# Ledger of designs, part 1: VHH binders against Fibroin light chain (FIBL)

No score or structure here was measured in a lab: all are predicted.

Target 1, 244 residues: Fibroin light chain (FIBL), of Bombyx mori (Silk moth) (p21828)
Amino acid sequence: SVTINQYSDNEIPRDIDDGKASSVISRAWDYVDDTDKSIAILNVQEILKDMASQGDYASQASAVAQTAGIIAHLSAGIPGDACAAANVINSYTDGVRSGNFAGFRQSLGPFFGHVGQNLNLINQLVINPGQLRYSVGPALGCAGGGRIYDFEAAWDAILASSDSSFLNEEYCIVKRLYNSRNSQSNNIAAYITAHLLPPVAQVFHQSAGSITDLLRGVGNGNDATGLVANAQRYIAQAASQVHV
Unless a header shows other numbers, all headers, positions and changes below count from the first letter of the chain; Kabat numbers aren't used for antibody chains.
ipSAE, averaged over its two directions, is called F for ESMFold2-Fast, E for ESMFold2 and O for OpenDDE. V2 adds 0.75 times the mean of E and O to 0.25 times the DockQ between the complexes of E and O.
[cut] marks letters that were taken out.
The coordinates of atoms that the task and the answers printed are left out; those that the model quotes come from them. Centres of patches stay.

## First folded at step 3 (VHH; from d08 with S107D A109S; framework vhh_podentamig1)

Design s34
Fold by ESMFold2-Fast, scan of step 3:
Structure s34 (fold): chain B 244 residues (1-244), chain A 123 residues (1-123)
Amino acid sequence: as target 1 above (244 residues)
Amino acid sequence: EVQLVESGGGLVQPGRSLTLSCAASGFTVSSNAYGWYRQAPGKQRELVAAITGGSTLYADSVKGRFTISRDNAKNSIYLQMNSLRPEDTALYYCAKWPDSYGEYLTDRSFDIWGQGTQVTVSS
């Protein structure tokens, strides 16, 4: 069989700095099936579909900011990309507060430039949730810092920042998905975790969203489109639609 | 042995320039993300500048004055510091970022190698 679940953790390099790491990861990526690729954690195509809808500019900007936030949290190991993504979130928040989205628009070029060049590498990093790092606090390297968490530490931060009495039930669901040997379930767990970390959680809530809506959306086919094959084209399309 | 060694620090007058160097051994600088940190007396350590394969990043306090670069042939990372201010006085470290394949259990700081290089900006 040729699915990602047949790759052991021992075959995935850990904090190694040689070309053999690239070879192992490339081989692991070759075993990612079409389902895993379709539910790619970055889910840029779903955000672009939302932007293409007949919504107002604030709704479109929210979708882009959520995508940037997910990328910022999941690409903690690639600081340049994480910081460019965090700048999109911060400028979106400022735009909502002030009613002026000029700074948000200015942040999109650098974001799409940095992420587009590294999107295949970022996608390779999310094929095994055990390898994922989550950035919390100030974006990694932006304004003097940030912290890097694994899955359990990330959820400690989410729970500590939450006023919701129901979030512990959602954590139990996500932890079961994370502990699954199924790559699709693991990627869904990573997606939910990234979406709930600050400041992505703030953007999500500013869009009148909830954790229940997030879980429902994921369960009902928020996995329809393959990110890897067309990611750079879709990112360019998104940039052209918000640059008005 | 895998190591980063900082050099180039010193005492300089305000408004002058200084270039810090970070020499890598036991690995290649082209494969990862790297940054310069500093720690001023009585303050927390902060990230000053970062470089990846396609991008650079700067703290707001140094943006427009500092430039991070790397030379893959010399296996080195540099920080060019222009228009230095007394507020730039700190011990400067270069660091290889933890990559996404690295082993970790919880919250962690960046990997920092070497004892750093002292920059003092004073008249």
Scores: ipSAE 0.000, ipTM 0.122, lowest interface PAE 17.3, mean pLDDT 57

